VH-VL binders against Non-structural maintenance of chromosomes element 1 (nse1). Designs and how they scored, part 7

Target 1, 232 residues: Non-structural maintenance of chromosomes element 1 (nse1), of Schizosaccharomyces pombe (q53ek2)
Amino acid sequence: MEKERQDGLSDKHKFILQYIMCRTAGVDNEQVRELVQEQYGETATVEDVINELNNSLHNFDFKIKRVQDQLDGRLTLHFQNLSGDPVSQMATPYPPVQIELMRKIIEWIMKCDDYQYSLTTLQIQKLSRKEMGLAPSVIESHLHTFERDGWLRQREGIWTFTNHALAELDAYLHNEYESNLYECNACREIVIAGYVCDCGYCLHVYCCKHLAHVNCINCNTPWANATVIGRW

## First folded at step 16 (VH-VL; from z2 with heavy chain V106T)

Design b6
Fold by ESMFold2 at other seeds, look of step 18:
Structure b6 (fold): chain C 232 residues (1-232), chain A 125 residues (1-125), chain B 110 residues (1-110)
Amino acid sequence: as target 1 above (232 residues)
Amino acid sequence: QVQLQQSGPRLVRPSQTLSLTCAISGDSVSSDSAAWSWIRQSPSRGLEWLGRTYYRHKWYNDYAVSVKSRITVNPDTSRNQFTLQLNSVTPEDTALYYCARGYEYTSGSYPFDYWGQGTLVTVSS
Amino acid sequence: QSALTQPASVSGSPGQSITISCTGTSSDVGAWNYVSWYQQHPDKAPKVLLYDVSNRPSGVSSRFSGSKSGNTASLTISGLQAEDQADYHCSSYTTSYTLVFGGGTKLTVL
């Protein structure tokens, strides 16, 4: 005797979907949980609503992806378009030169040495001059645009992917940069902030909170000796 | 709401293959937040996790050491289900079999929040 | 024999508090903080009470709490109610990232 048994989504489901879609850089999972409880009652779960949305969205090559921050574990929800070239899709509002710059920045981040998975503003300026002939002032303008639009983030001039970018680029990074990736042994997601043991066992910074002892789970060497991935 | 519906035979002869199916509604077997497990329960051994299948960037399987040589857990995305195949069964494999969803509330943790109705499988001649 | 050791039974009166232990090794309970607890009433599937030692999913009463020290995890049920009479199971991930369960504990509410 369920009253919202239509083949399509209810108006409340559509409202939740619109809320997420309008926040292209991602939305906090707990904000959506509060909205779900407001719309459906305090016993409703965000997990069930998102699952139901994803069942409908799959038919249209869309999904809502849950992303856990690699440092603090904060969960965000991201609306994704699964069709087409992910770099072109993420950069659709940009002119062709800016799309090409984004492709190059992705390459430079994924291929940087010493496990950094990040670049300084100066490194980006030098590489873009060498490979694209772009002036430093043009690069600074484009980087501000990428930061404003939620594709890149920086701290003190050190640039890397946002959680939104990682969600959108997941398939692309696995397909194009498989040999340059580290994957977390706890959750199987790409690591750009974490640790890797000499034996290859790798964890996100946040996932390390779940270790109960001081040695690597796989090889028993001290975890304190693991190599840092990323700059954070 | 997520629901798991089990099907398969209740009686299997020794040395044959036990085969069970778990149909999923309200979620996808390819969910990047879930892992899909088989668990059995008997008076002598209690609850015993057997294995799982799940998708992240590719399909993964993990199997309990005790059954690793005999078990296969497969997804079926077209029917939105997953299966258990346990080869070379003996009377010690008689148990109540459950399928369950493990949901990743935090990275690497998959507590079982939805369970199938259970299927009592007897292995006897 | 179950991989994790639980007492076979525990009992308590309504309103009392009880604790159920789950003891493993450094290769399971002592390796990760991925310990879960399940409640199972007769003829029903288990229901998750706690995950990651102490976290409660939505809809689980705050009367259920969890802790861990070394190789031993504990489930505490405060303010016992008649409905708490059930079997309780712990689980843990191993160093090989597989799952093991305890043998179960039958809770009787007097």
Scores: ipSAE 0.568, ipTM 0.809, lowest interface PAE 2.5, mean pLDDT 88
Fold by ESMFold2, look of step 18:
Structure b6 (fold): chain C 232 residues (1-232), chain A 125 residues (1-125), chain B 110 residues (1-110)
Amino acid sequence: as target 1 above (232 residues)
Amino acid sequence: QVQLQQSGPRLVRPSQTLSLTCAISGDSVSSDSAAWSWIRQSPSRGLEWLGRTYYRHKWYNDYAVSVKSRITVNPDTSRNQFTLQLNSVTPEDTALYYCARGYEYTSGSYPFDYWGQGTLVTVSS
Amino acid sequence: QSALTQPASVSGSPGQSITISCTGTSSDVGAWNYVSWYQQHPDKAPKVLLYDVSNRPSGVSSRFSGSKSGNTASLTISGLQAEDQADYHCSSYTTSYTLVFGGGTKLTVL
């Protein structure tokens, strides 16, 4: 089962790695699974190939992270640089004011009222003017750039993190916003789309599909009474 | 391909600590898609899950109620392995011990898809 | 005493279908759809047949199927074959992030 590898990875592993790296905002797990099966045969698993890549990448402070969408459970793979400040790495091509804006948007999303974990364009414009003195036209330009580059997403002017941003920020959010975040009791991942019971039991929207009855399993009150997290 | 290789003593005296090691190849003990368990099997009790260790944003441990006061499961990232320590053993702890990987195919579920070879441990004076 | 209740034994003839039950509580089988089934031949480690009640890993025959109602999960083996003779174990994920197994069922193929 041991293969000869001149640089620690086979040429087929390097091809899979390059495929993922070229898709900086993430790539569909099933698309990578098809590619793995083409390269290694129908019985090969994407999970094993990614694990082997990660064993090699760890030595260089890189990683491929698997992210499960909080609404529909779709899996994507994201190439990450683990070195340095995550926000600075996320925003490296941007001027300093835009990096500062990204840090503020992260703070505003994590600290927003009523479990929304999202902000309207107008809220971002108002907060940016108040806290940074930025004009609305500048904010619209910066938000467009963040959306284009895969850091923020919006629906009808309501902005929140992409799955790519959540993957890059995971450690940062846990470290800086521990008191402001919820974790899913099924999978231990951060919740920005889901439900939280008054007792604190919390699930992603997708993870609720695995709940076998209509009451909270921690306190047995109706799950219908749980507070919605996020705007989706 | 993931492989789990067990090592440790096969004879332990009562009141001592049972220590077993599970070496991992083809995956990382700090994988955020896996959980690493110890499971034992005896004729009288069948399969018993004992506990697990896993990493998400920090290390988590979960232990079966029946052994919670005596068990520790620890990862060792530098050697890519995890260990079982079961304190104050009695002859009732005589069993075939397995390590196993639980893999998260869906959120919160960790079916055991790879198992070690098993170590028969006898607790006897 | 196992946490989940399974019949001690079950038997069937080649070509028949059999069903093995696994009964728990509202804190395990009844709380989540996280029931798994394992096949174990003598002197070998268990092999996962089903997870999350009814999902088959790659390489597991479609003759194995699973279902759940309330606190009871079931494994059905259709078209019994001689090599199906083995022990079968259920497991469930609990509300406290622990796992419990059933006592096991010995399947004899007549």
Scores: ipSAE 0.488, ipTM 0.778, lowest interface PAE 3.2, mean pLDDT 87
Fold by ESMFold2, fold request of step 18:
Structure b6 (fold): chain C 232 residues (1-232), chain A 125 residues (1-125), chain B 110 residues (1-110)
Amino acid sequence: as target 1 above (232 residues)
Amino acid sequence: QVQLQQSGPRLVRPSQTLSLTCAISGDSVSSDSAAWSWIRQSPSRGLEWLGRTYYRHKWYNDYAVSVKSRITVNPDTSRNQFTLQLNSVTPEDTALYYCARGYEYTSGSYPFDYWGQGTLVTVSS
Amino acid sequence: QSALTQPASVSGSPGQSITISCTGTSSDVGAWNYVSWYQQHPDKAPKVLLYDVSNRPSGVSSRFSGSKSGNTASLTISGLQAEDQADYHCSSYTTSYTLVFGGGTKLTVL
């Protein structure tokens, strides 16, 4: 294994780090695996390289986080800044009105009815008009900017957080929206796509793959009756 | 490469508190991909998981039912280590104690891929 | 009286295949597919062979395979070799955020 020889990380580690950093919305784990194997050989693992990078990054309040998609389990790698206010960091290039809108969209998603953790374009337009006085055309422009920059995603006009946003906002959501959160009982991560049993036991859609039984593990009622979290 | 180095007393009197320390190098005790466990082994009981500490959005602890009333596992981020405190020990707590890293290869799975060297602790007068 | 039940011992000849069982309950082995297997040589710490029932970490021989049905998981060792003589332990994640081990199985290679 290559050790520290040049004032910190090896040249190969620095290359991998920069590859991940340049892709601010996240990088597919398989793409990084191929790059690691090219740089270090066919037996090298992403896990070892990322662990070595994180050992160096810890002292600078940075990390690379592996994120498992809540629906399909695809792994992505995200460069994360652990310091400061995460909403300000995600919104740094934006004028004050867009920062305010992002904070409101976060609140509206976290407090939406019926476990949806998502909003339609019309819902955002209505809420922003009532709470911020913004015109619908202004909202359309801002939403496209948030989508372009990798903070929100939409399907058929239904908007929610990207995996990148969830990784960046993790501490913020836990601190500010603790009473509105569901956490997966398998992995302890926030659930915006999953299931919750009447007894409170909660799993991501993908984490349900690890269930060996058709009933809720905690209360033994049929898992098929669990409430759906999110719109997916 | 991850290494776990154990330290602590090897002889403890009954009713005292057993205290062991596991120093971590090559990883962080606050890693969001790891969970840090204490496991003991005796001829009569085999391997027995005692408890763990780990960080996700806050610190979590999980303890085996058999020791839950007597055990504490604490992280120390400034020294990059974690500790075992087992209160009110009896001769049945005599065992070879290991610290171990559980690594999350997939969501919710924590196989133990690195182990400390082991500390044989004897509980007797 | 370990939480998971394993046979105390098993034996086989070189080249043979053997299977070690690990039986739990619906609140551990039967609840999740989070069963792991460990090999332990004398005076050494255990080494992980399998996780999540059947996944091998890098560097573990394909002679080791795993399966699970209901509350019972199985480790199969194909093409037994002298170095396979060791203790084998299973573990499972429980529904209460804890881990449990089996009592261990001594494998003797004849």
Scores: ipSAE 0.465, ipTM 0.771, lowest interface PAE 3.3, mean pLDDT 87
Fold by ESMFold2, fold request of step 18:
Structure b6 (fold): chain C 232 residues (1-232), chain A 125 residues (1-125), chain B 110 residues (1-110)
Amino acid sequence: as target 1 above (232 residues)
Amino acid sequence: QVQLQQSGPRLVRPSQTLSLTCAISGDSVSSDSAAWSWIRQSPSRGLEWLGRTYYRHKWYNDYAVSVKSRITVNPDTSRNQFTLQLNSVTPEDTALYYCARGYEYTSGSYPFDYWGQGTLVTVSS
Amino acid sequence: QSALTQPASVSGSPGQSITISCTGTSSDVGAWNYVSWYQQHPDKAPKVLLYDVSNRPSGVSSRFSGSKSGNTASLTISGLQAEDQADYHCSSYTTSYTLVFGGGTKLTVL
């Protein structure tokens, strides 16, 4: 392991880092675990390798973030830039009008009524016409681009953030939309798919698996009465 | 490889403040997969979790009810360490003190996978 | 006393299976599935064996298994070996999201 001591990162660590960096929308944690086991042996842990990579990334304001899907709990790994304006960085290949549209869509999702944290295509079209003067066909084209590039996802015309977007926007959403956020009491991550009790206790859909009983653990009222966050 | 190295006095007089430091190597105190705890152990009371500090989008602290009014756990990112301050100590605070890393293998769960070497602190005049 | 109840001691012969209980209340063991188990050899820091009731960290033998029913969690050690002689501690989160430990169990391997 002389190479690891000599340059601070082994050739195998650099390979793992490049594998993650090249997959912009994120990488399944299980795929990286299999790769780590191929490179280091079947007893090697992905957690230790990622920790060592993050130690090397510390001084450059980069990190690899592990994101747990809010519905099914699948883990993905995302390379992040922690410096600067995340919206501008995520939108670097886009012309200015698309960057402005992305900022507006973020605002509209974060401020939407009834805890939905999602918008229909029609809602986006109406808001875009009102606030930006954009035609509906232009909006459909831009939404397709955002979906293709892994920033937004939709089901039957209902749009919200991907896990990739949530990872990249984490600091931005906390800084700009603090009063509009719900955070999971189990993991402290932003909730766009979950439940919130009248007392404010909030959990992701997946994090609810950690409850051993049917009542809110903070106030002991029935959890079945919690308000649904998001549309899934 | 994560290592936790403790330092601090082993004798503290009643009513003083107990201060301990835990230096971290092989991980960052600001890791968003970790939480950093102080735990003490005595023959009569067993293991007792005191409190923790951790970073997600900001710094969080959680403290045991038994010490909440007297405890502070602080990170120091520049030295990559975290500290325990326990005010107004009494002989009942005599114990073997550990720092420990809690690692988030699943959301909201922080099993302690790395521990410091332990510091036996005696509170007496 | 400790918040969680464990037997003070248990013993077994090599090759046997033994079980250590950890009993709490609806405000801790019964509230969450966040029960962990730790092994502690003399003059050493504890080592995690199980988390979230039954999950093993990488490198922990499958001889260690866990379960929970209501307010009681259990650690089972199968195929008992001499190196298993140690103290065993359980922990759980409370409804106020603080952490409590059991009193510990001394395992003797005969």
Scores: ipSAE 0.487, ipTM 0.786, lowest interface PAE 3.2, mean pLDDT 87

Design b6
Fold by ESMFold2, look of step 16:
Structure b6 (fold): chain C 232 residues (1-232), chain A 125 residues (1-125), chain B 110 residues (1-110)
Amino acid sequence: as target 1 above (232 residues)
Amino acid sequence: QVQLQQSGPRLVRPSQTLSLTCAISGDSVSSDSAAWSWIRQSPSRGLEWLGRTYYRHKWYNDYAVSVKSRITVNPDTSRNQFTLQLNSVTPEDTALYYCARGYEYTSGSYPFDYWGQGTLVTVSS
Amino acid sequence: QSALTQPASVSGSPGQSITISCTGTSSDVGAWNYVSWYQQHPDKAPKVLLYDVSNRPSGVSSRFSGSKSGNTASLTISGLQAEDQADYHCSSYTTSYTLVFGGGTKLTVL
């Protein structure tokens, strides 16, 4: 039975894959866990099923990526196409002006002051008028579309990347914005919600929950003095 | 489903290089949810983590201070394996060597959930 | 001798609870809550019992529990059974984000 799984993709594996693919903005790991247990029994794990799927997917330039939320650690699963330009692939249904706006919003978020890695609606409106000549009502429409499609999220008019966008843009952000990004010293992932010490040691909000020490473990200054990254 | 198969010599002479290979099936050495370690075990020192290799946005290596000057751990994506090279061995390097997968259940944590079969390496002459 | 200190041996009778300690420093056990415990039967590779101090992977009995206070982590085995006779190892990350193991504890079930 286990040999048959390695040599082929079972109907149960295909069902799980389709479940994840149909939820393009990502799917909660707990929902997939319940489905896996229904299909394979109570002792089956999401980790094993996803690993088996990824073994089948790698030859086709696809993968399922598990993403941990930087604030609360909630896990989501995201189907990714590994080929080509991720921004163009994200924005395939959009006309060229909206693709250009998405590239600009990415730039503006990555280069914003005060470690905020987020922009207000007003900031986006001002920058898009200045750099693209777009009216505020047009921007609100485009932001609504980006939120609906799972690329940006907002709270009280403060916009930043979703976990889905971070997963899709990971290589792009590292390649294009290396000097503007922070990486978590616990997990090596990009930080847009977390803390950075004056010495450069950086942790996600959630990863800080594993820190048992009140001082930065790299330079021993109080961790309470660390600069907040993001608005959360 | 994930299986680690070790290979390499069981007898190595002092001053030579110990070279072991760990072949991976059921996972990728470039998995961004895993880290790939070498661990050895001896009666006098118990379990001793030697080092690891793993891929996130680039390849990372971490090595134990005790062996850092002599150790190299390399991935081989084309063969889906990773290797240990430990230079200038002495009889104190005699141990049972394991390769192991660390799986990231939560960010930054890599408990070892799959282990190779072990290779008892003797350094003598 | 090893980076983390464990008792060399512990014994208990079936049905009892026993606790194995793992003592490090503020540069390892005291720095992170990334402490793991492994069970190892003779001639077998270690098997993970706990990670992140107290989390149990799927398939590990709830008789195994973990805790940490300061520089000391503890593994507790409740309702001791003959099959629990094995070696037990702790591990922790360091402030340099490398990994160290304890010397191991041989558990004998009387």
Scores: ipSAE 0.567, ipTM 0.807, lowest interface PAE 2.5, mean pLDDT 88
Fold by ESMFold2 at other seeds, fold request of step 18:
Structure b6 (fold): chain C 232 residues (1-232), chain A 125 residues (1-125), chain B 110 residues (1-110)
Amino acid sequence: as target 1 above (232 residues)
Amino acid sequence: QVQLQQSGPRLVRPSQTLSLTCAISGDSVSSDSAAWSWIRQSPSRGLEWLGRTYYRHKWYNDYAVSVKSRITVNPDTSRNQFTLQLNSVTPEDTALYYCARGYEYTSGSYPFDYWGQGTLVTVSS
Amino acid sequence: QSALTQPASVSGSPGQSITISCTGTSSDVGAWNYVSWYQQHPDKAPKVLLYDVSNRPSGVSSRFSGSKSGNTASLTISGLQAEDQADYHCSSYTTSYTLVFGGGTKLTVL
C-alpha cells in the first residue's frame, strides 16, 4: 500500500538501521535486500530504504555507505560515524600503541613504491621494530585484533585494507596521501586492487568488466600491459 | 519518494544567461550514490545531456563538449538544490529543459530514474 | 547531429519483436558497457528501461532486453503491445566522464 512519510522513520526503518549498525565490519547488500523485501514487500528496494535512512541520518553526522569490492564487485553496507577523525575514533577501544600502529600501517601501505598497497607480516614486524620498538609477538597480536575488528584483511600473510577501512578512511586518505593514491576512472574510488596504464588511466579489478575494449581507452596501448596495483 | 521541482524563466533574450533551478526533495544533492544532471530536448536535436554535478570525496562537474565553454552546474547544499547557468544563449538553445537524478546502482553507472517536470525555454528577440 | 545514431522510426504489429539500434564510436558505446535506454510517451519525461546494456530496473517488463556488440547497442522489445508506442532514446558514457544521447526512435504499434 502507501509508503510511509518521506521525512519520518517507521519501526521497520529503525529495524533495518539497527541490523546494519550492529554489523560494524559491514553487511552484505543482498542480505539487507532480502530483509527489506520481508519487511516491506517485493516492490521495496534496498536503495530506497537506505536513501530514506541517510536523509534522517545526514544532520547527525552519520551515514550508511555502500561499498563495492574491488576484486569481485560484491556490495556491502557500512554504518559510519562521520564526526571526528576516523583513526582517532578507534582510540577508545584500543590502547594508544595500537592506534599509533594503525596510523603507521596506513602510512606504510600508502607509501609502497611498487604499487603493492599491501605489506607482509614480516614487513610490518620489521618496520614496527625499527620505528616503534615493538616485538614481533606484539605485532601478531595487534594484527589479529585489526583483522577481527574489520580494519585489515590478509591472504597468506599479505595485509591490506578491508572495504570497511577504505570507506572509513576515504577522506583521510585523500587528504593525507593524495600524491600516493590512484582513483578508478570508472567509479572514482581509491584503487588498491586493480590496474594502471603507463598513461595513468586506472581501473579496479572488478571495474575492468565495464571496459568494452582490449586497449587502454586513454592512450590505446594494450590493457594487458597495464601495471598491477595491489597483491591478490 | 524523490521529487525534482524546476523553476526559472520561460523567455530569455539572445546573449543573456539562462538560469534554472532544480529543488530536490526525498534525497540529498550531496548523496554519494547520485549525480545531478541537466538535459534538454528539442525537435531538431532530441535529447541532449548538458552537464552534471556530484559529490564523492569532492565536488565533480562534467559538461557536454557542445556547451562546455558556456555552462555551469552548481550544487547548493543549504537549499538542497542545483542550478544551471548557460551563458550567451542563442535561438538554438530553445528547448524543453529537464533536471534529472542519475543513480549509481552499480559502479560508475548513473541511469536517470527521476526527472523534473520540464521547463520550456524560448530564446528570441 | 546527435552523437549516437538511431533509426528515426520503426514499426511493428502486436506480438512481434522489434529491435532498435544505437551506434556510437570507440569513445562512447565502444568504450564502456554503460549504455542506457529510455522510453518517452508524448508530453512525458523519459523513463529508464535498461542500464549497463541489459539491466532492468525494478518494475520494467522482461519484454525489454538489451545487447551490445562493438560500437552498436540494441534494444529489443518482444511481445509488442500498444502501450509500447513511444519514443526510445539510447545513451552512453564517454571516455571523458560525459554522457551522450542518440537522436531517438519513434516506435509505432500497428
Scores: ipSAE 0.501, ipTM 0.783, lowest interface PAE 3.4, mean pLDDT 87

